VH-VL binders against p86728. Designs and how they scored, part 5

Target 1, 153 residues: p86728
Amino acid sequence: SNLQCKIAGGGELIPIRTPEYRAWVPLGEVGLNVSDSKVLIFAARSCFGAHILLQNNAEDFKNAVYEIVIGGMKNTRSGIRQCVGCKFDEWVKDKALNCRFFNYFWISWCGDEVWVGHGYRPPHNRILRYKYENQPVINAASVRSESDTYWAL

## First folded at step 16 (VH-VL)

Design m3
Fold by ESMFold2, fold request of step 18:
Order: C-alpha cells, then structure tokens, then sequence
Structure m3 (fold): chain C 153 residues (1-153), chain A 122 residues (1-122), chain B 108 residues (1-108)
C-alpha cells in the first residue's frame, strides 16, 4: 500500500545469545520496543530453529498472537503459527540459517497479513505470508532457539 | 547412545485396550517428538500419529481418531500409546520412532524402538 | 491422503546398481525419505530430504526426487543391502505421514 509502516529499532544493533532451548528472551528487556512498529528486521547466526514470538503483551507467552520459526526442522522449513508449539498455519521449504555466518530476516505485520522474508529490505525476498481474519494488536516480541543462536537486532 | 526401548509383547482379546511404552535415553527428550508406526504381519509401515514431548500436542492418523491416545511423561522420558476397542486387524508390531524436531509434526524418523508385538485374537 | 507407489521387488547382481522408485503426486511438493528394514529388525533411515544421507550410511546410497518420482539408488550393491525399502513423505494436505508399500531388494 501507500501507507508507510514503521520499522522497530533505529539505534545500534543489540546482540543477544539464546542457548539451546532456554526461556524466551523478551526484546523489550534488551531495549528493543516493537509496540509502535509494524516491521522487525534482524540477523541470526544459527544452525537451526530460530523462533520469534509476536505478542499482544510482553509477559503473556500463553496467548501469543504469532510464532515465526526460521529454519525449523533442522534448517529445512520456515513457518507461521498462531500459538507456541501448535500446528503451523503456513510453512515453506527453507534452508535460510547458517551455523557460521549471520543471515538477515524480516517480519512484517503491516496491513492485513503477516509476512516473513530474507534480507534487510522488506518487502523483498518474502518467503511466507498469512492473512489473518482479525487484525492482531502486537505490542511485544520475544526470541528463543532450538540451537545455540546469536542474534543482532 | 540414543535408544528407544519399548515394553514387551501383548496378547489381547477383541474389544480390549493396549498401552505400549517407549522409554527414551541418550538425548534431551523434551526437544523431540515421538511418532508411532505399526506394521501388520507381512505388510508395510503405517503411521499412527505423533506427540510433541515439549508441549504434549498430538496429531493422530484419521483412521485411528477416537481410538488412540498418545501421552508423555517427561520425568521418566517415556512416551505412551494406548489403542482402544481392539480388533483382529490391529495385530501388528508397534514401533515408536523419534522425530528429530519437537516443534513440528513428526515428518520423518531418525531412531526407532525395537518394536512391540500386539496380537489380537479371540 | 497421498499415495506412494513402489514396485514390489527389485533384483540386482552384486556390484551392480540398484534403483528403487517411488511414485506419487505429493513428491513435487514434499521431501522424500527412505528407510531400510531387514527381516526381524526395525527400520533404519537411509536417505532424508530428497537427497541427503545420514551419518553412518555408506556413500553408495544416494537418492533424488524429480517430478512425481523419487528414486533410491544403491551403487556397488552388496549382499548386506538385501532388505525391504520404504519411501515416505509428510503429506501436508492431510497432515499425515505416508509410506510407500515397500520394495524387496534381492541381491543375486
């Protein structure tokens, strides 16, 4: 559309490490606020299983609006689902993570769909789209991973 | 040393139920899913369903919906499959198998249990 | 739900190349997986994600998935390769795992 959507952040990149299967790291606690934004751009260095949770409330992990998994199934698929650990609503074959190098990704909830893509120039290289029935209110995001993962946000 | 060790063979009458156990060792149980696959005598492999050891989510084969229950006990690293209202055509070797990903429906299986023969006869 | 069709048997001489086919409409859209089962034993994963080989599987095993057909290829076939072989997909339309009917490989 003609409507510009705000990208989260705008300062120095925030380094985060998520060890294998640890608690969610709320991005607000590391200084990245998504509450007035519609786009998140990030980099990850990971063998597989980078998880991003888009949330109405930073402290509620049971009623999460959307979970995005990059490089799930040992770096063979990426997907979108409407709760933590539930059946995926959308997924694609995707081998986008790299154990040795950072790769960039973006997530957009601008408009009436959730989009996910590669790189740092949305909407280029979109790999997933999901049209929701009701516009979600997203005020927070959290990350975790299936393998030892380094993030730059 | 990744292992899946199943409970012993069972003989059942039609209409009864059976519960097969699958004890996992050598890996982080809650990071993987468990599928159940059966094989009737002289026949091929038939997928029965899957359970996540992370959150307990299940996905059952449509043919068995309503007759099967899969559970886990994370404190003992053990998965269970219960099949109810047994018929003679449920006679098979029942395998548990590890899905390499816990967050996804079990879509392939890298380690298998030894199998449990369940015989249903009147 | 998807159907995977395999020939019931394939015979080869020792040292020759065996090819086991698996046909189905799901194969263009889904990864194919292959399992070996010897009599009285549990299945063993021998190929995954169309063409990837697990650690510990000999290099003489390879696989492909093109069009409606996945193929398991064993070069330099040995007597120890005699087994039943199953192809498998995750059919995302039905959200079910589907196996082929199996192929008995005989090494004569």
Amino acid sequence: as target 1 above (153 residues)
Amino acid sequence: QIQLVQSGAEVKKPGASVKVSCKASGYTFTSYGISWVRQAPGQGLEWMGWISAYNGNTNYAQKLQGRVTMTTDTSTSTAYMELRSLRSDDTAVYYCARSPYDFWTGYYFDYWGQGTLVTVSS
Amino acid sequence: QAVLTQPPSVSVSPGQTASITCSGDALPKQYAYWYQQKPGQSPVLVMYEDSERPSGIPERFSASNSGNTATLTISGTQAMDEADYYCQVWDTDSDHVVFGGGTKLTVL
Scores: ipSAE 0.006, ipTM 0.576, lowest interface PAE 11.3, mean pLDDT 87
Fold by ESMFold2, fold request of step 18:
Structure m3 (fold): chain C 153 residues (1-153), chain A 122 residues (1-122), chain B 108 residues (1-108)
Amino acid sequence: as target 1 above (153 residues)
Amino acid sequence: QIQLVQSGAEVKKPGASVKVSCKASGYTFTSYGISWVRQAPGQGLEWMGWISAYNGNTNYAQKLQGRVTMTTDTSTSTAYMELRSLRSDDTAVYYCARSPYDFWTGYYFDYWGQGTLVTVSS
Amino acid sequence: QAVLTQPPSVSVSPGQTASITCSGDALPKQYAYWYQQKPGQSPVLVMYEDSERPSGIPERFSASNSGNTATLTISGTQAMDEADYYCQVWDTDSDHVVFGGGTKLTVL
C-alpha cells in the first residue's frame, strides 16, 4: 500500500464495550488520541450498527464531523455522512459485522478524502470513498452502536 | 400477511381519557416499533409518538408530552395509546402504524391500521 | 421544528403527468417519504428513501429529493390516483416525525 499517513494509537489495543443504543464514548476518555493522526484501525464484534464519529473536537457532535456506520440497516449497509443522523453521502451493501467474531476495519482521512475499508492493512479492501469539499480538521473520535458491541482500538 | 387491527370508535366527554388498541399479526412484533398518527376532520396527518416493541422506549411529540402514554403487550402483540385530559380538538381518527426506526433511515410507516375515530364532545 | 410545505391541491387530466412538491429545510439532509390516502382509507406508503418504490406500487409513481424540494411524480395519471398525498421526514433536531400539510390530487 502507499498510504503514508500516521495511524492513531501505537500501543496495546484498547478494549471497549458499547451497549446498544447508548451515548457516544469519546475515545480520548479511554486513552486513544487521534490528534495528528489520519488513520484509525480497529476491530469490532457486533451483530449490527457500529458507529464511528470523527470530530473537530470531542464536544462537537453536529457541524464538523464525519459519521461512519459499519453494518447499518441490520448489518446490510455501510456508509459515510457529514453529520450525525443525516442521510448518507456514500454507502454500499455490506455485511461487515459478525455477532460471534471480531472483524477488522480501517478509516482514513488522509489527504482530501475519507476512506473506509475492511481488514487491518489500509488502503487494501477499501469499500467507501468520499471527497468532501470543505474537510474539517479531525482532532477527536467517538464510538457508539445499535447493538451490544465489543471494540478493540 | 401483515395486519394491524385497531379497537372500535369511541365517544368521550372533555376531560376524559381514551385508550386505543392496535393488534399486530403477520410479523415478529418485537422487531419493530409502532407509531401513532392522528388526523382531525378535514386536516392532515399529525405524528403523536412512537414506541419500540423491542425495549419499550418511547418518543412522544412535544405537543402531547405529559398527556400521552404508549405501551405494548408482547404476549398479545398489541400496542396501546392512551390520551388523557381530552379536549374537543382531540377529535380525530387515530392510526397505529408499523414504524421501523433505524439510524440510517429514521422513522417511516410501512403498514397502517384501519383507524379509530375518537369523538370528544361537550 | 422543521416544516414541510406542500401545495394544497394539484389538478391534472387523465394521462398527463402530475407533480407534487414538498419544500423544507430538512430535505437536503433527510430522506423523504410519500403516502397516498384515498377518501375514507388509511394512508399507504408509495415512495421511500427519496426515490424508492415499494413492491405493489405502479411504475408510474416516481420521486426525487434535491436541494430543499422533494417531488412526487405520477406519469400517465389515472382516476384511481385521485387522493391526498403527504410527504414526511424525520427532523433530527427535534427527533420528531414531520408531515407536510398534504396535497389533494384531482384527476379530471
Scores: ipSAE 0.340, ipTM 0.783, lowest interface PAE 3.4, mean pLDDT 90
Fold by ESMFold2, look of step 16:
Structure m3 (fold): chain C 153 residues (1-153), chain A 122 residues (1-122), chain B 108 residues (1-108)
Amino acid sequence: as target 1 above (153 residues)
Amino acid sequence: QIQLVQSGAEVKKPGASVKVSCKASGYTFTSYGISWVRQAPGQGLEWMGWISAYNGNTNYAQKLQGRVTMTTDTSTSTAYMELRSLRSDDTAVYYCARSPYDFWTGYYFDYWGQGTLVTVSS
Amino acid sequence: QAVLTQPPSVSVSPGQTASITCSGDALPKQYAYWYQQKPGQSPVLVMYEDSERPSGIPERFSASNSGNTATLTISGTQAMDEADYYCQVWDTDSDHVVFGGGTKLTVL
C-alpha cells in the first residue's frame, strides 16, 4: 500500500454474508473495528449493489457521514454520497462486481478526501475521489447489499 | 409487457371505506415496490404512499397516516390500498404505479395502472 | 418538507422548442423525474434520473437538473405532446415523494 494511513483489520479476513434484505450489518459487531483506521480493504462476491457506510456513530444509520455504493444500479455504477439515499456527490460507470468471483476493493478516508478503488493495493486503481471541506471523523462502518453478497473484510 | 390492472370505479358515502386492487404482470412482483398516487378532478398528482412487495414495509404520506392501509398478496401479484373514513374531498382517480426498489435513484414510477375513479358523495 | 414549483401553463407552436421548469430546494440533492399525462390517461415516465430517457421516449425529449431548477425540454414539439407534465423528487428529509403542481403544455 502506498497510502500513509492505517489500514483496518490486519491479518485474517472476516467472512460476512449479507442477504438481499437491505439491513445494515455493523462491522464492529462482527469483529472489525475501523475507529483507529483510515483505509478499508475488502473483497466481495456479489451480482450487484454492495453498500458500505462510514459512520461517526455506530448506532446512526440515517445520518451517516458517507455511503459508498459499489456496483449500484444493477452493477453499472459506483459512487460516494454523504447521506443514505441522496444524490451522489461523485460517481462513475463501473461494472465492479462479479456473481461468481470475489473482487477486491479499497476505501480511504485519509485526510479530508474519500477515495474508492479496485484491487488490494491502494492507491492503485482509484475510481472515485471526493474532497470534503472539513476533516471527517469516522468511528464505525456497516455493510449491506441489494443482492446476496459474500464479503471478506 | 409490464402491466398494472386496477379494480373498477366505486361510489361511496362519507365515512365509508374503499379498497382498490392493482394486479401486476410481466415482471418479478417481489423485486419492486408499488406506490399509490391520487388525482382529484382538475388537480395535480398527490402521492399517498408506497409498499415494498419484497418485505411488506410501508411508507405513508403524513396527511393520510391513520386512514390508509397498503398491502400486497404475493401469490396473486396484487397490491391493495384501503382508504377509510372517506370525505367528499377524497373524490379522485387513484393510481397504482410500479416503483423501483433501488437506493441509488430513490422512488420513481416507471409503469402506471389505468386508474380507479372513487366518488365520495352524500 | 420539499416543494416543487412549476408554471401552470406553457404554450408553443408546432415545431418549436418547449421548456418546462421545476424549481425547488430539494433539486440540488435529489434526482428529478418527469411524467407526461394526456387527458383521460395515466401518467407515463418521460425522463428519469435528471436527464435519462426511458426506452420508447422520443429523442426530442431531454431534461436537466442544475442548481434549484430542473428543466424538461421538448424540441420539435408535436401536437401529440400536448399534455400535463409533472416533475417529481424523492425527498429523503421528509421521506416523501413530492410532485410539482403540473404544467399544461398547449401546442397550437
Scores: ipSAE 0.251, ipTM 0.712, lowest interface PAE 3.4, mean pLDDT 89
Fold by OpenDDE, look of step 18:
Structure m3 (fold): chain C 153 residues (1-153), chain A 122 residues (1-122), chain B 108 residues (1-108)
Amino acid sequence: as target 1 above (153 residues)
Amino acid sequence: QIQLVQSGAEVKKPGASVKVSCKASGYTFTSYGISWVRQAPGQGLEWMGWISAYNGNTNYAQKLQGRVTMTTDTSTSTAYMELRSLRSDDTAVYYCARSPYDFWTGYYFDYWGQGTLVTVSS
Amino acid sequence: QAVLTQPPSVSVSPGQTASITCSGDALPKQYAYWYQQKPGQSPVLVMYEDSERPSGIPERFSASNSGNTATLTISGTQAMDEADYYCQVWDTDSDHVVFGGGTKLTVL
């Protein structure tokens, strides 16, 4: 159960702002370490394109384990892919983000699957799943956005 | 109906500059980017670069770095491409194209202008 | 920078199936896009995201991706389909757009 995995976030809110550029903001630089966690809970206020990168190496933004895109394609799709900029392995049509309000999300990489859901209560409201043959170790996470986005982690 | 209407043909001398315009209509201009693609006579398509009408960010082809400038005017929904230090091998039809670029699919071109012939000759 | 290789030309008789290939190391990780360009005209997007048809593109146009090769397939080829066809990808390493060299499709 995802509830049995250690959660990063959900405690003291760490505000992060990513403007509409390609630069990644490592969560470690803002005091959030995910290396000992298997679940990330966060909130985002964004018009479109909230991206979360799960990394093995905190300095590697190209060979990431997974990239989760929430509200991609102008807030019409959300998906999971194995490399930055690659075609998506799994995706759904949704309107996940809100320009005016914070929406909550969770990402879980417990076990041999990665899960993404709406809200702050894993495993509820799951929207995406991807199964790894051999799940790599996730030691870091980063965020970026296609629009001016406010994060709360 | 989505349309991109480009400025007329240009004849330039080597060393000169050319500025081509591309007026967009039929969609929210600031929701997309504009790419420029050129095609030399009898040759294939060559990507020149991209500009976001949303935030003004640009991405130019490496071979054109320093010689090309892309701009947008949101008030007129018009994109501009300036190419400087023209030489004979810059002779081509220059296309603007709507590029719904995002971090999801990258660059592609779903609507194209009619093209602008730029001839560079002494 | 990524390279996409297309055959220079493909010929097909009316009513037959035409296949245009596009090969490159950027495939299959990057989405392939296809454009049709008739003589004296601007390119037209005919396929996006490997196998999706834009509105207005006939159903006889399809595309697939296997290994390092993307394929544009035109079933029941018509005279009006004679054109140059270009594949295109986004190279994430260079953040550049890459076009194939183009394929001239002749309908005999």
Scores: ipSAE 0.568, ipTM 0.874, lowest interface PAE 1.0, mean pLDDT 93

Design m3
Fold by OpenDDE, fold request of step 18:
Structure m3 (fold): chain C 153 residues (1-153), chain A 122 residues (1-122), chain B 108 residues (1-108)
Amino acid sequence: as target 1 above (153 residues)
Amino acid sequence: QIQLVQSGAEVKKPGASVKVSCKASGYTFTSYGISWVRQAPGQGLEWMGWISAYNGNTNYAQKLQGRVTMTTDTSTSTAYMELRSLRSDDTAVYYCARSPYDFWTGYYFDYWGQGTLVTVSS
Amino acid sequence: QAVLTQPPSVSVSPGQTASITCSGDALPKQYAYWYQQKPGQSPVLVMYEDSERPSGIPERFSASNSGNTATLTISGTQAMDEADYYCQVWDTDSDHVVFGGGTKLTVL
């Protein structure tokens, strides 16, 4: 189960700010390593467009394993896709983000599927799932946003 | 309800500049971007560039970089496109279009202005 | 930069189904958008995100993607549908918008 996987984030609070439409911020640069984890827990205060990139290569921002978009399309959708800027493999109607308050989220890639949920307690309140064709190795993660976003990891 | 109204036709000499305006109404201007697309007589559509009415960020077609400048005036909900160093092959109908842009879908054009004919001739 | 290829023209009789194709290597990964341009008028968005229909667009308009080809389908084609149709994608590599060459649909 997801609870048996090592968790990155959700412990010591690491604040990150991503200005609107700026470049990716690698989580490794702020001391958060996801290479030995299978779950990422984070909080975001954002109006719209919080993006999390799961990477095989920390320097590759094009051929990502998965990009998770929370509160996309002006905070009306959340989804998963396999490349930056490409079609979404899965998406749902979702008003996930709040401009004024931090909301918690979790991403799990334990096993052969990726899960996304609301809140800080996986596997509860799941909103998205995508099954890997081939189980990839995730060694890094990065974040960016469409609106000025504050992260807590 | 949503409308984009462009300025009138222009006739220019080679080497001159033209500035076309696009007044938006019926929606929150700063929540979207404006793209400019031109169409030479009897030809297809060509994307010129995009400007965010939210933060002023721009993305110009590489072909036009250095010759084009896009601006917005939020107080009047008006977008402007200036094209410099005009030549005969710049003769076209120039369209402004509301262009929702985000990291989700990129650029597309859901509402269009009526077009502005710019004729460049000696 | 990505390229989108459309047939120059398509002809149909009233009531028939018109099919307009758009081919390009970007289409498997990038959403396709379709625009209708009637003579002397501005383009109008008729399809977005491959197969979604904007409000106000008749249900006889539909679209789909398969492989490197996007297809706009107009069922029960009417005289008023005679127009130029353009496909469009966002090329993420160049960060450019790319249009197809356009297809002239003639209703005979």
Scores: ipSAE 0.649, ipTM 0.894, lowest interface PAE 0.8, mean pLDDT 93
Fold by OpenDDE, look of step 17:
Structure m3 (fold): chain C 153 residues (1-153), chain A 122 residues (1-122), chain B 108 residues (1-108)
Amino acid sequence: as target 1 above (153 residues)
Amino acid sequence: QIQLVQSGAEVKKPGASVKVSCKASGYTFTSYGISWVRQAPGQGLEWMGWISAYNGNTNYAQKLQGRVTMTTDTSTSTAYMELRSLRSDDTAVYYCARSPYDFWTGYYFDYWGQGTLVTVSS
Amino acid sequence: QAVLTQPPSVSVSPGQTASITCSGDALPKQYAYWYQQKPGQSPVLVMYEDSERPSGIPERFSASNSGNTATLTISGTQAMDEADYYCQVWDTDSDHVVFGGGTKLTVL
C-alpha cells in the first residue's frame, strides 16, 4: 500500500515561489530530498498550471520520469505524462487549484504505479493513476508553473 | 461568438516594416495566447510566433528572430505583429489565431482571423 | 526541427471515405492537430489532440495516431469537404510549431 511508503514533505513547510515562466525549481535546492521517499505531499496556491517533475537525475529535465500537471488547461484538467510537453498518459477534468488559497496534493510513486490525489492524505481522493512501464527510479523532483505560484512543501 | 478581426491589406517596399493588428472578442483575452501564421501565395502555413496575452511572453520562429515583434494591448484586446526589413518573400497572407497554450498540449489554433495580405514589391 | 510530411493531394468520390496522412518523428509524443482551409478562407481547426473534434465539426471527421503517422479520416465525404488540410504539431525540442505541407482533397 502507498500508505506504507516514506513521505517527503508534510513536515516543515518549505516555501517556494515559481513565477509564470518555464524555469524548473529543483526541490533539492530548497532542502527537500525525495530520493528516499515514495510520496510527496505539497500545497500550492496558483491560478493554473502547477507542474511537478519526477526525475531520475536531478540535473536531467529532458529525460524525466513523469511530469504531473495540476490545474492545467486553465485549471480545468490535471494529468500525468512521461515526457515534458508530450501527450498525457492519464488526465482528468478537475478544478484543482485556487488563486487565493493553498490546496493540498499528494503524489505517490510506490510500487509500479504513480498516483496523484487531492488533499494531504494518501491514498484518499486519488484522481490519477498510471502504471510504470519499466519500474523507473525517482531520485529528484522539480516544480514550475504557468502562473505565479506559491508552493508549500 | 469568438472573433479575431485583423487590419487591412498592406503594400510595402522592400526594407520597410509592417504592423498588423488583431482585435479579439468573445472571450477573455488574457486567458489565451495569440499566434501568427503566414501563408505565401499558393504555399502552406508557416508559424511565425506566439505571444501570451496573460504575461506578454513571446516565442518567435527562429528564422524570424530579430525581425519580428509581437505585442498585446489588454485594454483593447488587440494583438500586434510587426515584421521589419521586409523582402519580397515576405509577401503573404498573415493570420492571427487564438492559441490556448499552457504547457498542456502545446500550441494550436482554435480560432483564426480573416487574414491580412501583405505585399512586398519594389 | 520536426518535419511533418503529407501527401500533396488526395482524391475521393462523394460518399466515400477520404484518408489524409501526416508522418513525422514527433507524432508518437506530440499531439496532432488538423486544419481545414478552403480557397480564399482562413484555416479552421477540425481536430485537436489527435482525435478530438471541436464543437461544430461534423462527426464524419475523425482522426487517429499510430506510430509516427497521424491520419485524418472523412467518412461520407461531401463536396463541401474539398479543401486543403494541414496537420500540425508542437515540437518540444525546438519549441516551434510545425505544419505539414498540406494536402489538397479533391471530391470528384
Scores: ipSAE 0.581, ipTM 0.879, lowest interface PAE 0.9, mean pLDDT 93
Fold by OpenDDE, fold request of step 18:
Parts: C-alpha cells; sequence; structure tokens
Structure m3 (fold): chain C 153 residues (1-153), chain A 122 residues (1-122), chain B 108 residues (1-108)
C-alpha cells in the first residue's frame, strides 16, 4: 500500500453484527483497538446505512472526531461529519453497499485529512476527502447501522 | 402522485379518545415513516411523534407520552394516531406526514395529509 | 430541547425580496427545513437540508444558513406566496422535532 500507516485489526477477522437502528457497538469491546492505528479496513454486508464512528473519547457518541456514513439515505450517499446526526462536511452520491455480499472499505486518518475509499487497498478508490483544522486524535471506534449489517474487521 | 388521505373531522368530549387514520399511496409504504403534527387554532405546528412503517419503532413527543399511540397497518398502507384523555387544549387540526427517517437527516416531512380537525368540547 | 425563533410577521410588496429568519443554537449543526402553509391548507415542504429545493418549488425560493440563523429568501415575491412559513430541525439531543413559531408573510 502507498499509504504508510498502521492498519487496525492485526489481520484478524472479527465478525460483528449490528441490528437495524440499534446502539453503537464499540470495536474495543470485540477486541479491536484503533488507538495506535491510522487506517481501518473493513467489510460490510448491508442494505443501507453503515456507520463508523471515530472517537477521541470512547464514551462520546455525540461529538466524535468523525462519523463516516457508508451507503446513507438508502444506499445513495456516503459522507463524513464531525458529530452524530449533524450536517455532513462532505458527501458524495454513492451506492456503496450490497445486501447480499460483503463490500470492502477503508478509512484513513494518517495525515491532516480523513479519507474514505472503496475496496481494501488504500489509497485507491478514494471517494471522500476532508482536511482537519487540527491533527485528529482517535482512540476508539464504533459501528452502527440503519439496516441489519454484518461486519468483518 | 404521493398522497396521504386522512379520516374526517371528529368531535369529542373531554376524557374521550380519538383515533385518526392516514392512508398512504404512491410510494412504498414500508420504506418510510409517518409523523403526526398538530396545529391548534391560530397557532403553530407541533410535532407529536413518529412511527416507522418499516419496523414499527415509535418516537413520541415527551409531553404526549402515555396519551398517544401510533400504529401502522402495512396491508392497507394506513397509519393511525390515537390520542387519549382528551382535553380542550387538544382541539387542533391533526396532520399526518410522510417522514423519511435515517441517521443521515433525521426527521422531516416531505408530504402531508389534508389534516383532520379534532374538536374537544363539553 | 432546541428552540427556533422566527419573527411573527414579514411584509413585502409584490416583486420585492422577502427574507424570513430562523434563529437557534441547533442551526449550526442541524439541517434546517422550511414549510409553507397557506390559509386553510396543509404545510408544504419548500426547502430541505438548509438550501435544497424540492421538485415543484419555484426557483424564486432559496435558503441559506449562517451561524445560528437560517434564512428563507423569496425573490420576486408574488401574491400567491402569502402564507405562514415554518422552519424545522431535528434535535439529536432530545430526539425531538422542533418547529419555529412561524412567520406570517404578507404581500402588500
Amino acid sequence: as target 1 above (153 residues)
Amino acid sequence: QIQLVQSGAEVKKPGASVKVSCKASGYTFTSYGISWVRQAPGQGLEWMGWISAYNGNTNYAQKLQGRVTMTTDTSTSTAYMELRSLRSDDTAVYYCARSPYDFWTGYYFDYWGQGTLVTVSS
Amino acid sequence: QAVLTQPPSVSVSPGQTASITCSGDALPKQYAYWYQQKPGQSPVLVMYEDSERPSGIPERFSASNSGNTATLTISGTQAMDEADYYCQVWDTDSDHVVFGGGTKLTVL
């Protein structure tokens, strides 16, 4: 990979299921630590609304560093925002998710920007890019979904 | 072509209950939610609550907790709003509205019913 | 719970530009929606996500947000635009929908 940052997960496949419109599932609770990483690669089988929360404080599910929404608005948009449920800082038209099959995605925060892309090879197939005002400190991550979603991290 | 057609006007006594219906057409009913918004005479809009036609989840306004029940019938694409223990200040036009809801935008109302006048009077 | 404040009334002459404001602490973070309600009619969504115009809404309708204020602008105001206008947000803290008090637009 051309993106020279540590990838979270250590190569283990951690299955996670998030029922529709349920509470956040902290990745730390399933043994995935992102505090020393700058890239998260994951797969999701989902019809719509796969959400990844990048957190400074593991207990903060409102004003996180960034929330990444993949396949939002019924799998028509993907975007990044700085707080849960608030305005998006950037978004694109995107049909990213598949109900039947796992699609891969990556999120990176290596520099002063957050990047989101399709596939499992950063920085290829980037779909989102947003520059932070300050260097972000991410110590935790959580996932949630609008539809019943299976994750592989 | 999207339409929400509500039941007719109601006149109720204090303490009674009223159940208003809202029949949806022109779209996939289970892909959206239904919100209820009321408007007292000469007053503004007040959100009462929301129900998902997808999974039946509800979110009621706090001030109406315990008095309001929202339901849906998928087979008829109809939403219902029941308000109990009616009092004079419940007199209002009650609107159903198609309310898209997801974690992206939250609640808003893109199509509205014609409204149902509910009069509470002794 | 969030609060949205609107002026009770705004008056304009035909052809002039009408501006209706909505102020609230939630507006910097939450999308604003605008509804038009003519006398004896149901509300109609005229703007969504701060500045997006639904299909069928005239181009003379526009909206923007700056700081804690959302503004609905009607250029070339016509007699048919006389109505009550409401702003609305979703308060994520309380998970409630909040409406402004409404503004009566009079076309003189």
Scores: ipSAE 0.657, ipTM 0.897, lowest interface PAE 0.8, mean pLDDT 94
Fold by ESMFold2, look of step 17:
Structure m3 (fold): chain C 153 residues (1-153), chain A 122 residues (1-122), chain B 108 residues (1-108)
Amino acid sequence: as target 1 above (153 residues)
Amino acid sequence: QIQLVQSGAEVKKPGASVKVSCKASGYTFTSYGISWVRQAPGQGLEWMGWISAYNGNTNYAQKLQGRVTMTTDTSTSTAYMELRSLRSDDTAVYYCARSPYDFWTGYYFDYWGQGTLVTVSS
Amino acid sequence: QAVLTQPPSVSVSPGQTASITCSGDALPKQYAYWYQQKPGQSPVLVMYEDSERPSGIPERFSASNSGNTATLTISGTQAMDEADYYCQVWDTDSDHVVFGGGTKLTVL
């Protein structure tokens, strides 16, 4: 039988705003706990540069993490990397974000890989996939952005 | 075309300060940062710091912390670097360079000013 | 703070391939960038993102970044390639830009 992977969150979506180039906003501090989950579905309204950090613990913002960048390089690329600010391990051309409208995205760390996609129906519309040798256990997540961004999580 | 034009050479005494200007043209000034890089005679390149023309955030090299101030004036598309408490080993050519403002590429410098010689002697 | 080490000089004959190395612990995790500086001139970006070539840079320039070493390679080296070459990274541990010490390329 297939092991089902829990989606983070439930009930009403949590609105948050990240100003351009600010400190990370830990999702646990706004009431979204990912420690028992393997999938995050969310929406963002942004011109460019929406960043999601999957963390082994809520205090690690550098090394035991995956950073997913949606609409980086002025909304022309999306990618996955294994540390904040390091080289991307996988990226695609992707005009993912819209300044005026919310678009949906999903991130999965359910299997032995990290996946990223568009929309709200994983695994549909996957755009990124990568397997790391020593995949950390994910217990926390944080967000920030390069431009003023509204999130619904 | 993209240009960075710097102010002219300066001669200073130890203990003085110097302020170098860098006027940008040919691109949207607020979409990029400006780094300052210096080069002492016969030496290599030394990064001094970076400023965002978008929001004014700065990142200074620790060696220069407390002696350097970087600012921008978006109405004139001009960046400024002020170095205080000058010493003889601050004699160098000072460059401004355009730097990307995002987290994808990190800092790098795709266009450079012509350089400004600052000589510190008495 | 990270350190990038370059040989002080490299000498090649015209038409030979020049290889300029840059070694440092930051290189496995950070993009390498390369700059050319001719006497009396400002630096010019010649390679970015490890291996990408800006428009206007001749195809004989290439670069790689593997392990702790980035390498700038100039095939078919010409007298006009004589210059100082600097590698550079953004060291995210210190949040500082780091340049290598520079390599003087001489074409004899």
Scores: ipSAE 0.246, ipTM 0.745, lowest interface PAE 4.4, mean pLDDT 89

